Miniprotein binders against Uncharacterized protein C1840.07c. Designs and how they scored, part 19

Target 1, 306 residues: Uncharacterized protein C1840.07c, of Schizosaccharomyces pombe (o74480)
Amino acid sequence: YFNVNQLFDHEFIKVFPNFKGNVEAKIKYPTVVYAIGDIHGDFPNALDVLSAAGVVSPVFPHEWTAGNATLVQTGDVVDRGPDTRKLFRWFNDLHKQAEKHGGRVVRLLGNHEFMNAKGDWRYVHPGDKASYPEPSEENRIIDWGHSGEIGNLLLSEYNVTYKDNTTGSHFMHAGLSPEWAYREETVNELGKELLSHFMSREKIPEYLEDFWAIEGPMWYRGLAQLSEEEACEVALNVTKTLNVNRLVMGHTPQFHGIVSRCEGRILLIDTGLCSAYAGERAVLRISQNDTDSIVEAVYRGKIVKL
Short names: E, the ipSAE of ESMFold2; O, the ipSAE of OpenDDE; V2, 0.75 times the mean of E and O plus 0.25 times the DockQ between their complexes.

## First folded at step 8 (miniprotein)

Design t1 (from s8 with E13L A108G L112I; at its last look DockQ between E and O 0.67; V2 from the best seeds 0.00; counts 0 for: pae E 5.1 > 1.5)
Fold by ESMFold2, look of step 8:
Structure t1 (fold): chain B 306 residues (1-306), chain A 118 residues (1-118)
Amino acid sequence: as target 1 above (306 residues)
Amino acid sequence: SPEDLRYLAYLILELIMWVERAKELIKQGKYDEAEKLLELAEEEVRFLKEEAEKLRKEGHEEVAKRVEEVAKKLEELIKELKELAEKGDPEKAKELLEKALELIEKLGEEIIKLLKEE
């Protein structure tokens, strides 16, 4: 028999098509942050793009392979696709694995997680509901509540925003208007309070109405939808207020790939990767050393500098 | 109700995005994918009709009537579009998608104007 290690080296390239690029980037830029946008219940497509980026193994049990890197998932794991429970469990397990290597998986709340917690299931895929034993609706209500597996994860492990000081990057699902950027330090606590009220099926309290409004943190699309000039004016304000270099968000699909606006200050990473949207599959990669950063879109088989 | 109006705005924006994506897929000759998106759009039109009923119960009769009128037209257009996408008649499909987009955008503008009169 030939040396098994040499066989693994060649087969490794076939299994991890972006592995060489990831290793070279890690050596030159030791801090790496990956971000993946809306998944909407599509485990196969999430696995495809995360394994192509070298974040997870393409072979079962699909374990963490990104060492001490950070992976940020920007919400909307639920709805439209069937693999909701599998995805929440997978990301939680990946976080535990990443911690053993000095890495982490940061998980953020999307508006669809709030909708499910409040009992608004209009977008829930039949396969998601069917994953629960009968009575499936009652068991799903429990799972998304204060004592459920998903509900407990959302209350204890999830935030609305994540600020990564090492790369100077701010992550969230939807976006922050200038008003909400000024109040950013309140956003995660307000989100936790709203989530708890929704799980109790309570009417939204007055003090949370602006948080849940169309211009609030879970819905705001201005950075994606305003003209380039207007969006950039907002982004310049927001990045200065937050003391960051860039704003990363999902929520507003970019079906042809990750979009950069305002000279890299706005990164739109929802590419509609679930099969229901038929969009491109991409992962954001931010590589950082003491002096520079590289911001890239990682696709299956190619990497594009942003 | 602020929540019902917020959701109506969300539905309108979602429909615009699905119609725009379907147009692009038709342009690329990807008719099967376009048909799948049109099925999603059909469900969103059903949600529009449900929101119109909620708005009527809340006393927003003019808004509800306008939403119902547009939803009915969209339902008819989407059914025809699904058939055209299955048969691969791209020029007619593009024409109907432009009509659908115009209806949705106009509805959004009119809803905003009607609500500002409050």
Scores: ipSAE 0.305, ipTM 0.709, lowest interface PAE 5.1, mean pLDDT 87
Fold by OpenDDE base, look of step 8:
Structure t1 (fold): chain B 306 residues (1-306), chain A 118 residues (1-118)
Amino acid sequence: as target 1 above (306 residues)
Amino acid sequence: SPEDLRYLAYLILELIMWVERAKELIKQGKYDEAEKLLELAEEEVRFLKEEAEKLRKEGHEEVAKRVEEVAKKLEELIKELKELAEKGDPEKAKELLEKALELIEKLGEEIIKLLKEE
């Protein structure tokens, strides 16, 4: 809480210029949620955009600077780049730092995390493998297993979906079809089961086959790839089913920057920020008060209202 | 297997994304950046060949053959594209990219059809 009289220059007024509260009243800081899409082992670019957004310090050790905000990373931290271990550790450390300030870092699973857990390393960067002590491959297998550092993080600290009730936003890597939206409450459990089976190199049970399908929660692209009319119909259905205002997802690259569809009902935040994709570096920022939300794409040196 | 067909579908979608982005970058004169996307596409083509071999081993010989044929054509096109990107011939590059997209899309349609029949 802060006194309004002290804050004519405060960021709160910039975010909510139409605030008509009593000047003597203590006002709450707005709830702020940041979201970053697919990183793919690129620490420098992740650091660049998160620091530009004021989420972390640009100076080592790159500490949390977003106070009581929530940062959501929507998966695909691994593959294509070398900095996988560094990124997983960093996000874990950032969460611990954020908690000290009343904030948090929500970490979600992407399809690439599942593939790596399965032992499908087709996209693993040589530098990632080389980051492990010899024997590097064996040590990486252990690390991604049930007893490994990354494997344990994925099983204990990661989910497939996150619903932020304050902002009315649903976050996940790929997205939900209408059929899966009706089953949203099962998605995190099914995801963990699948992840565990993959780590154990067990055959996927029949009931998990649909989960790992192209239309399933880890791969669905309909909200990104359908026509505006069709995507909006789907999004309306899904948001109604989930009781949220907007759907935020990565997975499908938007190389021109964060894309808003259906008047903000769909937010596509994978901008191909990793160096391999040569896309834009962007972070989503949602600022919420009791009545209004401001949704912005934050770039280095540019903020775009969505 | 249904799993292998799914992976083919994934690879096809990624190929489309990379080739489309490369096309856009070349149009913008960003040849170095386009090359990165073409490298991604090359990786996907290699993986298409690997998936085709899996399909063959599983008894899907016709599908495997078709995937391999397309993969070989794409490999050639991407190689030419990389060379053109280095030389800075955007018009020729655009033509090759359009051809690549057509091949990928046709393969995608075939795979989707197969997935629906299973």
Scores: ipSAE 0.469, ipTM 0.798, lowest interface PAE 1.5, mean pLDDT 88
ESMFold2 (binder alone), look of step 8: mean pLDDT 80; pTM 0.769

Design t2 (from s8 with M17F W18F; at its last look DockQ between E and O 0.71; V2 from the best seeds 0.00; counts 0 for: pae E 1.9 > 1.5)
Fold by OpenDDE base, look of step 8:
Structure t2 (fold): chain B 306 residues (1-306), chain A 118 residues (1-118)
Amino acid sequence: as target 1 above (306 residues)
Amino acid sequence: SPEDLRYLAYLIEELIFFVERAKELIKQGKYDEAEKLLELAEEEVRFLKEEAEKLRKEGHEEVAKRVEEVAKKLEELIKELKELAEKGDPEKAKELLEKALELIEKLAEEILKLLKEE
């Protein structure tokens, strides 16, 4: 908050000598939320689009440049690309930088983070493995475990869902069915429990089976794949249940760019930005003032209002 | 197991995404990019075979056999598609991609049917 009184104290008193009122003109700056979908170990493409959006510097060390904004990354940082460790460290550093400016980086879990925590490395890029000192596989196992750098980040700094009350937006990797929307308040806790069980190579308890099911929070594609009519019905139900205006998710590739469904109630932001997918590089930008939201897809060289 | 079914469904969905995207890229003349997506599709087909073997070990022999059959056909089609992408024959590539999509869709329908019967 810039106290306008510090600027006007001398001149305003001259013009209105009898004005005893502390006019705290709170210039409300718009709240800005950026969101980036699935990255899959591709630092260059993540850097390209985030720098194009003005979130980070294109020049090393690629520092935070978005001031008091929020950046949300919706999961799937790992797999298919080599830059996993670099990306996790970068997002953690960006969060620390953002906090100094009143901003933050919200980091969410994708199904690929859970799979890796479980020891399912089917999608792990050879370059990711090679990024660890020898013995590389053993060191990666440690890194993704409870005592590891990445494992500790996932358990301490990551969630499954994020609700941004200012913009009225709900963020997660995959999506919520109506049934899961009714229990949204449990999703982050259940996610952490599941993640911990996976890291310990323990059998998941029965109550977590539904969480890890195909219709569960980590895998659900209904908001992306249902017909417009059905998806809008689901989205209306879910947004009402969550008390939000829009649902933002990755997980389901939209190779032509960010997709808006149901008049902006559904935002699909996985654009396959990873070089392996050859999709579009896009960042969602939501600018909120007191009355209106401006929702945009930001690409290098173009901005599309959604 | 519910877990195997989840992964099987995921692999099928990913295959659809990659094949459809490859089709689009080929149509656009972006053969190098299409090849990347076809490589991803090949990986998914390999994983389908692995999931089929798990299903077999769990006693789902009929489903496993069907998944393996489709996976083998897809592997052949994707290989041919990669070769066509390299040669720049979009018309033939389109035909093979359509066949691949049909196979994947049929597999998805069959799996869903089998899951409902259990």
Scores: ipSAE 0.678, ipTM 0.860, lowest interface PAE 0.9, mean pLDDT 89
Fold by ESMFold2, look of step 8:
Structure t2 (fold): chain B 306 residues (1-306), chain A 118 residues (1-118)
Amino acid sequence: as target 1 above (306 residues)
Amino acid sequence: SPEDLRYLAYLIEELIFFVERAKELIKQGKYDEAEKLLELAEEEVRFLKEEAEKLRKEGHEEVAKRVEEVAKKLEELIKELKELAEKGDPEKAKELLEKALELIEKLAEEILKLLKEE
């Protein structure tokens, strides 16, 4: 029988008081999942809130500090801000670091990643383009294509959805209608197929039209925008279909912080954290043991139970 | 096409988000932040005009004309709003933002009817 306090007498805690807190929290809740929403090219703001949550170091080189936890990034890393390449590289590097500790960084596709892959650059920040050597446009096309650094990451490391069985949580960028929840097992392969078609500048095949439609997985906002009663009816259906306790999504901005709907079945984590939106900066934290989940919004300076 | 109507609906939703947020920021006296939101809204209005041209080429002349008409009104309102935010005239800026939201919401209702018909 192990007791963490047997390792840390009162003299050790006097010198390292924060160490005791981290060890006790990990013993109580051995599984932790963090989630961060739309970043839109803002590395400083992503760093600010992830470091405040203890996921990464606030000190350069800003490496992984979350042990065996999972971090889920729910897409829309690109557009509106300049730090796109830095962010994609950073999350990939954080994943490699996390794996050494038994953790992971799960990276999900947002609609803005698909738009960039298809050549729709209407929201691309000038600093993003300027990060490429001249000819910058041609080099960015290559980077977002089948042979590029970002393009290969998107095809090999990104999915549309992530189901975390330990916490009973389902993560994605936009949301699933009941129809798409019924077909959830197809969503990641369909997303990969669509992404590949877009990178090749091919017309979307007919069978993918509903996937890319306004009610499809990359655009659906019903869980965020329907009335509380209507959204909860959808969420009860979708959580039952997926056999999960909660649905976590970005895409629909909540400028004042993370929003919980339907008794915690709907968690809206896009807080408009990029400076262009002037929204709150927040990270979702789900702490899990055999019997309980604690679901919290982590802000700079406070933690709020959801 | 369905793709152009999807982007039109997305642009309209983004406009609502940005204008409503700008109104909140002006009420809080955060004029510099409100100006940044209005710049985002200005870009979305430019994209509305571009989507209207695509819709016209696809035979949706009536909706394209309506989108262009609303986009022109919004463009002028947003320019005036940016100057009011700089000058710190929040009551007039709030009034103009409410007028902008009314225009956007009416256009949204018209677009929603088009999506349901198709």
Scores: ipSAE 0.653, ipTM 0.844, lowest interface PAE 1.9, mean pLDDT 88
ESMFold2 (binder alone), look of step 8: mean pLDDT 79; pTM 0.771

Design t3 (from s8 with V63A P90Y K92E K94I L115A; at its last look DockQ between E and O 0.84; V2 from the best seeds 0.00; counts 0 for: pae E 2.7 > 1.5)
Fold by ESMFold2, look of step 8:
Structure t3 (fold): chain B 306 residues (1-306), chain A 118 residues (1-118)
Amino acid sequence: as target 1 above (306 residues)
Amino acid sequence: SPEDLRYLAYLIEELIMWVERAKELIKQGKYDEAEKLLELAEEEVRFLKEEAEKLRKEGHEEAAKRVEEVAKKLEELIKELKELAEKGDYEEAIELLEKALELIEKLAEEILKLAKEE
């Protein structure tokens, strides 16, 4: 890094509002993990908050600026907004760029990705379809299939869960009940199998029905919606089973920002950032050194300790 | 089927969230954002009617009638809400949103009872 004191004029801060804070955090906490929740096809809002967090450049072509950090995107990139293809390509490019610096972009499956692979397009924005050349419907079917650009990315680069051992943090789209936490080691393989069945338009095999159920990994909202007491009982069980300090999930919108429950064991990071929901735009930041872990919500121009 | 009940539960949860959020946005004076959410809610109500037809074909006539009845009432309420939002009659809009929430929450309780029986 160059001398940070040279950067703090008024005009630089207007363009790069979190730059100073990001540099100072990196120096004190060499391991950093960022997480962003449901995007739902809104590239401008994802860009706004990721650039504010210092993960990507605010200047076109919006490349990776987070060095060796990890960015976790917890699914639901598709539906409701128009920028689906642009977002999938962008995150894939960011991962390639991050690898050159020792970093990574971890991409996780949301329930809306499974629905699209299954051919359930009830939430697809007209602009998403219009991004394909005519005949747009047929071309989108191909793109979300076994040989398509998006379909191939989902099969090769996406998981249901991610456990980050350095920060002791577990990430996924929806959530794990205690039953599914006990079976966590099976979740990623079951997700791949279900996704492949959906792309082939196959009926859900019996052994995958409980995975796809309302209480299963792609739909479970208990950690977000149960009472504080009940959710904390679940989280204490799940964190112990998984041997992690915290559970990070999207799926259940928190329109005023990132929510912490159960003394930080539950982090709800879907803030409804797409314009259709008009929610707050936020990125989770977990900073780690040998002795301590600092968990923060990064907003445009503001950082809040959780 | 279990998959149809799962999707019904999802739709009901989404409708509750959209109605609560729309009410909040109106209270904050964010009317154009509230209108966008009402458009999403209208789509979800259309899907409720489709799910009612699936329940009917599977022999759950009473549940299908109840879901369809609630969906039709919600569709009417959302249409009126969009007209009120255009005219700026916000106190009336909030009252209709509260009525819509009551209908959705009652349906949620009925669907949970159905799931327990199955």
Scores: ipSAE 0.532, ipTM 0.810, lowest interface PAE 2.7, mean pLDDT 88
Fold by OpenDDE base, look of step 8:
Structure t3 (fold): chain B 306 residues (1-306), chain A 118 residues (1-118)
Amino acid sequence: as target 1 above (306 residues)
Amino acid sequence: SPEDLRYLAYLIEELIMWVERAKELIKQGKYDEAEKLLELAEEEVRFLKEEAEKLRKEGHEEAAKRVEEVAKKLEELIKELKELAEKGDYEEAIELLEKALELIEKLAEEILKLAKEE
């Protein structure tokens, strides 16, 4: 009887070599959180990096393989690539699979999801449109609407922010300014309201104008673009306000791989992984035990500790 | 409008990112990959022209004109860049990318000034 527990013990020791805890004690398996940034309709590259990270099978049907882990996708699944419908369905299916193993897939909204919901299709790949039966444009409009498959997923299963209390990590697409960090508890609600208004082609109410502004939660780049000193000051403020250790975001491409700023307080995980951007394929992995976290960028063939 | 400013700012940011990445890729000898980024930049320039037309319709004629002027210059530069890259004239391509970045930065400064005067 191969005690499956023994295999887990070896992996745990490998991840936490200094763990002096009694092996007989409830080996609290480390909480593992994976995060993947902007995908932009590129299923092959998403599959490549997620399979390399051990999150999904490289073989069809590309099933969940990460057990009780959490996968966070930080938005921008749509635009620039053709595989939008496939990706949305896949992530939904992966969530259902993960739940059977005590895991989950957290799905977040990017600015591109909002733009598409609004009917701004400037970045929609021709292959995405062509993935719908004729009349393709009309069917895509329906799909992104309140009664559509994607539209319903966005309204029911997606959020703007996710706070993982176990790892002390906050996840979102773009980022929070200090001003928005004080309003973080409202961000998901405001995001859903805005999304609904966009789907209805309604004018944005005045109270949502700031949400959709350049410094707003869907567009803010300060944590990526400010100087190290200024970004660290902002990040310190925001992390204190949110009561987290780190901020994880996509939206601003880091073509050399995942970037850690302010000694790990800022993690920029959009690496331009889609074929259109010719960036690096990376997944963030956070492994948390009772005392310590290991933060890693996982690439095909290499792991970099952050 | 705040919405127009948002999209203009976004397009400018995207253009900077694509042009800088293209420059880097060319320096690395990754010309096929650089071309992809130049294609992205061309799309953003088209969208800049569309945003300029929106600004004009909203009564911001001076701003629209400035955006259009820069967008046209960028379009020409990117076209020349693609041609140079195809010919293997990478040093000249890098120089043009630097000029493109300067133009984009100037546009950003002008838009920021206009936003403050409004």
Scores: ipSAE 0.557, ipTM 0.835, lowest interface PAE 1.2, mean pLDDT 89
ESMFold2 (binder alone), look of step 8: mean pLDDT 79; pTM 0.756

Design t4 (from s8 with E43W E44D; at its last look DockQ between E and O 0.70; V2 from the best seeds 0.00; counts 0 for: pae E 2.9 > 1.5, pTM E .787 < .8)
Fold by ESMFold2, look of step 8:
Structure t4 (fold): chain B 306 residues (1-306), chain A 118 residues (1-118)
Amino acid sequence: as target 1 above (306 residues)
Amino acid sequence: SPEDLRYLAYLIEELIMWVERAKELIKQGKYDEAEKLLELAEWDVRFLKEEAEKLRKEGHEEVAKRVEEVAKKLEELIKELKELAEKGDPEKAKELLEKALELIEKLAEEILKLLKEE
């Protein structure tokens, strides 16, 4: 074991104040999972909060600095902001870098990724389209299809849900009703099938209609929007069914920061970080050892226990 | 179609979030930020009008008329709210935001009834 203070350049600590805190947490809690919610095409704001959390370098080319930790991105990378292609490439590169250190970047599908794959571009920012050479619309269609860079990433590297057994945490974009929690083991395969049908502009087959419905995995907001008592009743059911301690989701903005409901069983991590939303910028951090879990919201310059 | 009704519900949910956030920002005197949220709301109102036409073509004439009526009222309220943010009349802005929320919430109740009947 080397002296960890030898790893910290004095100037590095001045620029990245949360990086030192991340190393100290790693010594006490060897398993660390970070999660970031909806980004909506805002690379500068994603960089700001991820670098503040010590996950990436704030200095170009903004590489992975979280060692063997896991970063979960819970979808809605696309729409409203212009930096879509840059963000997808960045997260893919970060995953490759993380793997070299025993870490990973888990990337999950949001409803806006499905909308873009099916050709529903009503929220696409003009700068996103302009990032493609002319004819930009045709080239973007190809990019989001079966043969495109983004389309192939979505089909090969993305899931709807992620269950982290070490921390007992379940991650997704929108949320699971009790009915869908009972079927959780089918959700990722059904999502992949729907995504492929959408890329081919095919009619949704009957067996996928409930998946894409208002109460389905890509749209369900009950855990965020029901009353505290009702949401907690759902969360108690879902956590028991999934055998997890907590449910982490984006999709429903919480403009003041990460929100905990039902004694920590519900963690809402979409803080509206895209500049258009004027929301707070935060990253969830779950630190785990053999006996304890610590769940925190990491802001620029502040860490709040949840 | 069910997909058009689902998207209409999504628009309604977003409109509620943008208006509630704008109300909060106005209370804090953050008028420039509130205007950004109101621009998001204007975008969703435009799509609300488009969804009303789809509902009409699907035979939901009364619901389509109600959606159109609410969309036009929201358009007027948002326009006035943006001007009030510039002149700094927080009492009037709060009144208009409450009117907008009432319109959106009543429409949401009508949409939810349709979705449950399906």
Scores: ipSAE 0.480, ipTM 0.766, lowest interface PAE 2.9, mean pLDDT 87
Fold by OpenDDE base, look of step 8:
Structure t4 (fold): chain B 306 residues (1-306), chain A 118 residues (1-118)
Amino acid sequence: as target 1 above (306 residues)
Amino acid sequence: SPEDLRYLAYLIEELIMWVERAKELIKQGKYDEAEKLLELAEWDVRFLKEEAEKLRKEGHEEVAKRVEEVAKKLEELIKELKELAEKGDPEKAKELLEKALELIEKLAEEILKLLKEE
């Protein structure tokens, strides 16, 4: 018998102050989904914003604090910064911690993960390479391969897309064109196949060329770069096709903070949080009850309703 | 190759983003932050040169030459911009950023045209 008075201190009432539900009803705790965009090897900034959002402890070992919530990281953990190995390990550990509380960490692939798997290290920070024991380059090649720690994580624990049915939200790194939205159910499989081919240094099969194209799932920027009218048309099509309410993606930096387009149908969450980008540090928070969702951009010291 | 074109397009898109953001930061007097974006742009300019060399090897000499020409111009502009950012001359920096954007946009248009003609 939970005493009703203890319910007033619960985060639920803070999130839903106008909840007129019968107090005797098993207050289903709202489903909370957090999402963080491109990190690019910047552990300090990722930690800063995730801790500010209440997802992790600001104190070492930076443990999971979000209970049964879902955290989605939308890819581009690697490149530009040195903390790649640390971040991959941390997110894996956070997932294991979250599971103990009924939560999870959904980890998605960005184009930078694919490039690194391919051996395109053009964006690799010197500190990332230096994080490996000597011979550092050879050890990094192994780590990103089929037998490596990161390579195995990418192949086993990562996807290209995630659909959160509870919040009606689709998450991925770049986005889906209408054409790819019709093929969404194949995207994760195609992504893993491509990743495996890259790790093996094999030529891309013809059927994967479109997947790795500029309009493909790993590179598409249309939802971020098209005019509001055109982007909304695309987003309406894609959300209908996917049977979701909103599309959440990173990949295209929004240096002023999380951008909501088309009345919340598009959420662009890459805010350039990496220190190299001098952008904003933000986490998306979606709180879902039985009838409504609250979508917020969480910054350190500021929350903005989207 | 389709892959080279993808990377080229990606680099162009990034350069636009970096230069536009740098312009905004300079306008705000945030020179140190602008410098970070200019450093990102310098990386991309180097990568443009690498992509141009790949294109040349693939027989796309005209495109490669044009990319290299623009990359060299951008390299000089970015260098000058960094120097101006350090000196705190926002008006001159803004002018150079506008020139950089124009160069990138023209390159994008030229590449798209060349790709349609092939």
Scores: ipSAE 0.430, ipTM 0.786, lowest interface PAE 1.5, mean pLDDT 88
ESMFold2 (binder alone), look of step 8: mean pLDDT 79; pTM 0.768

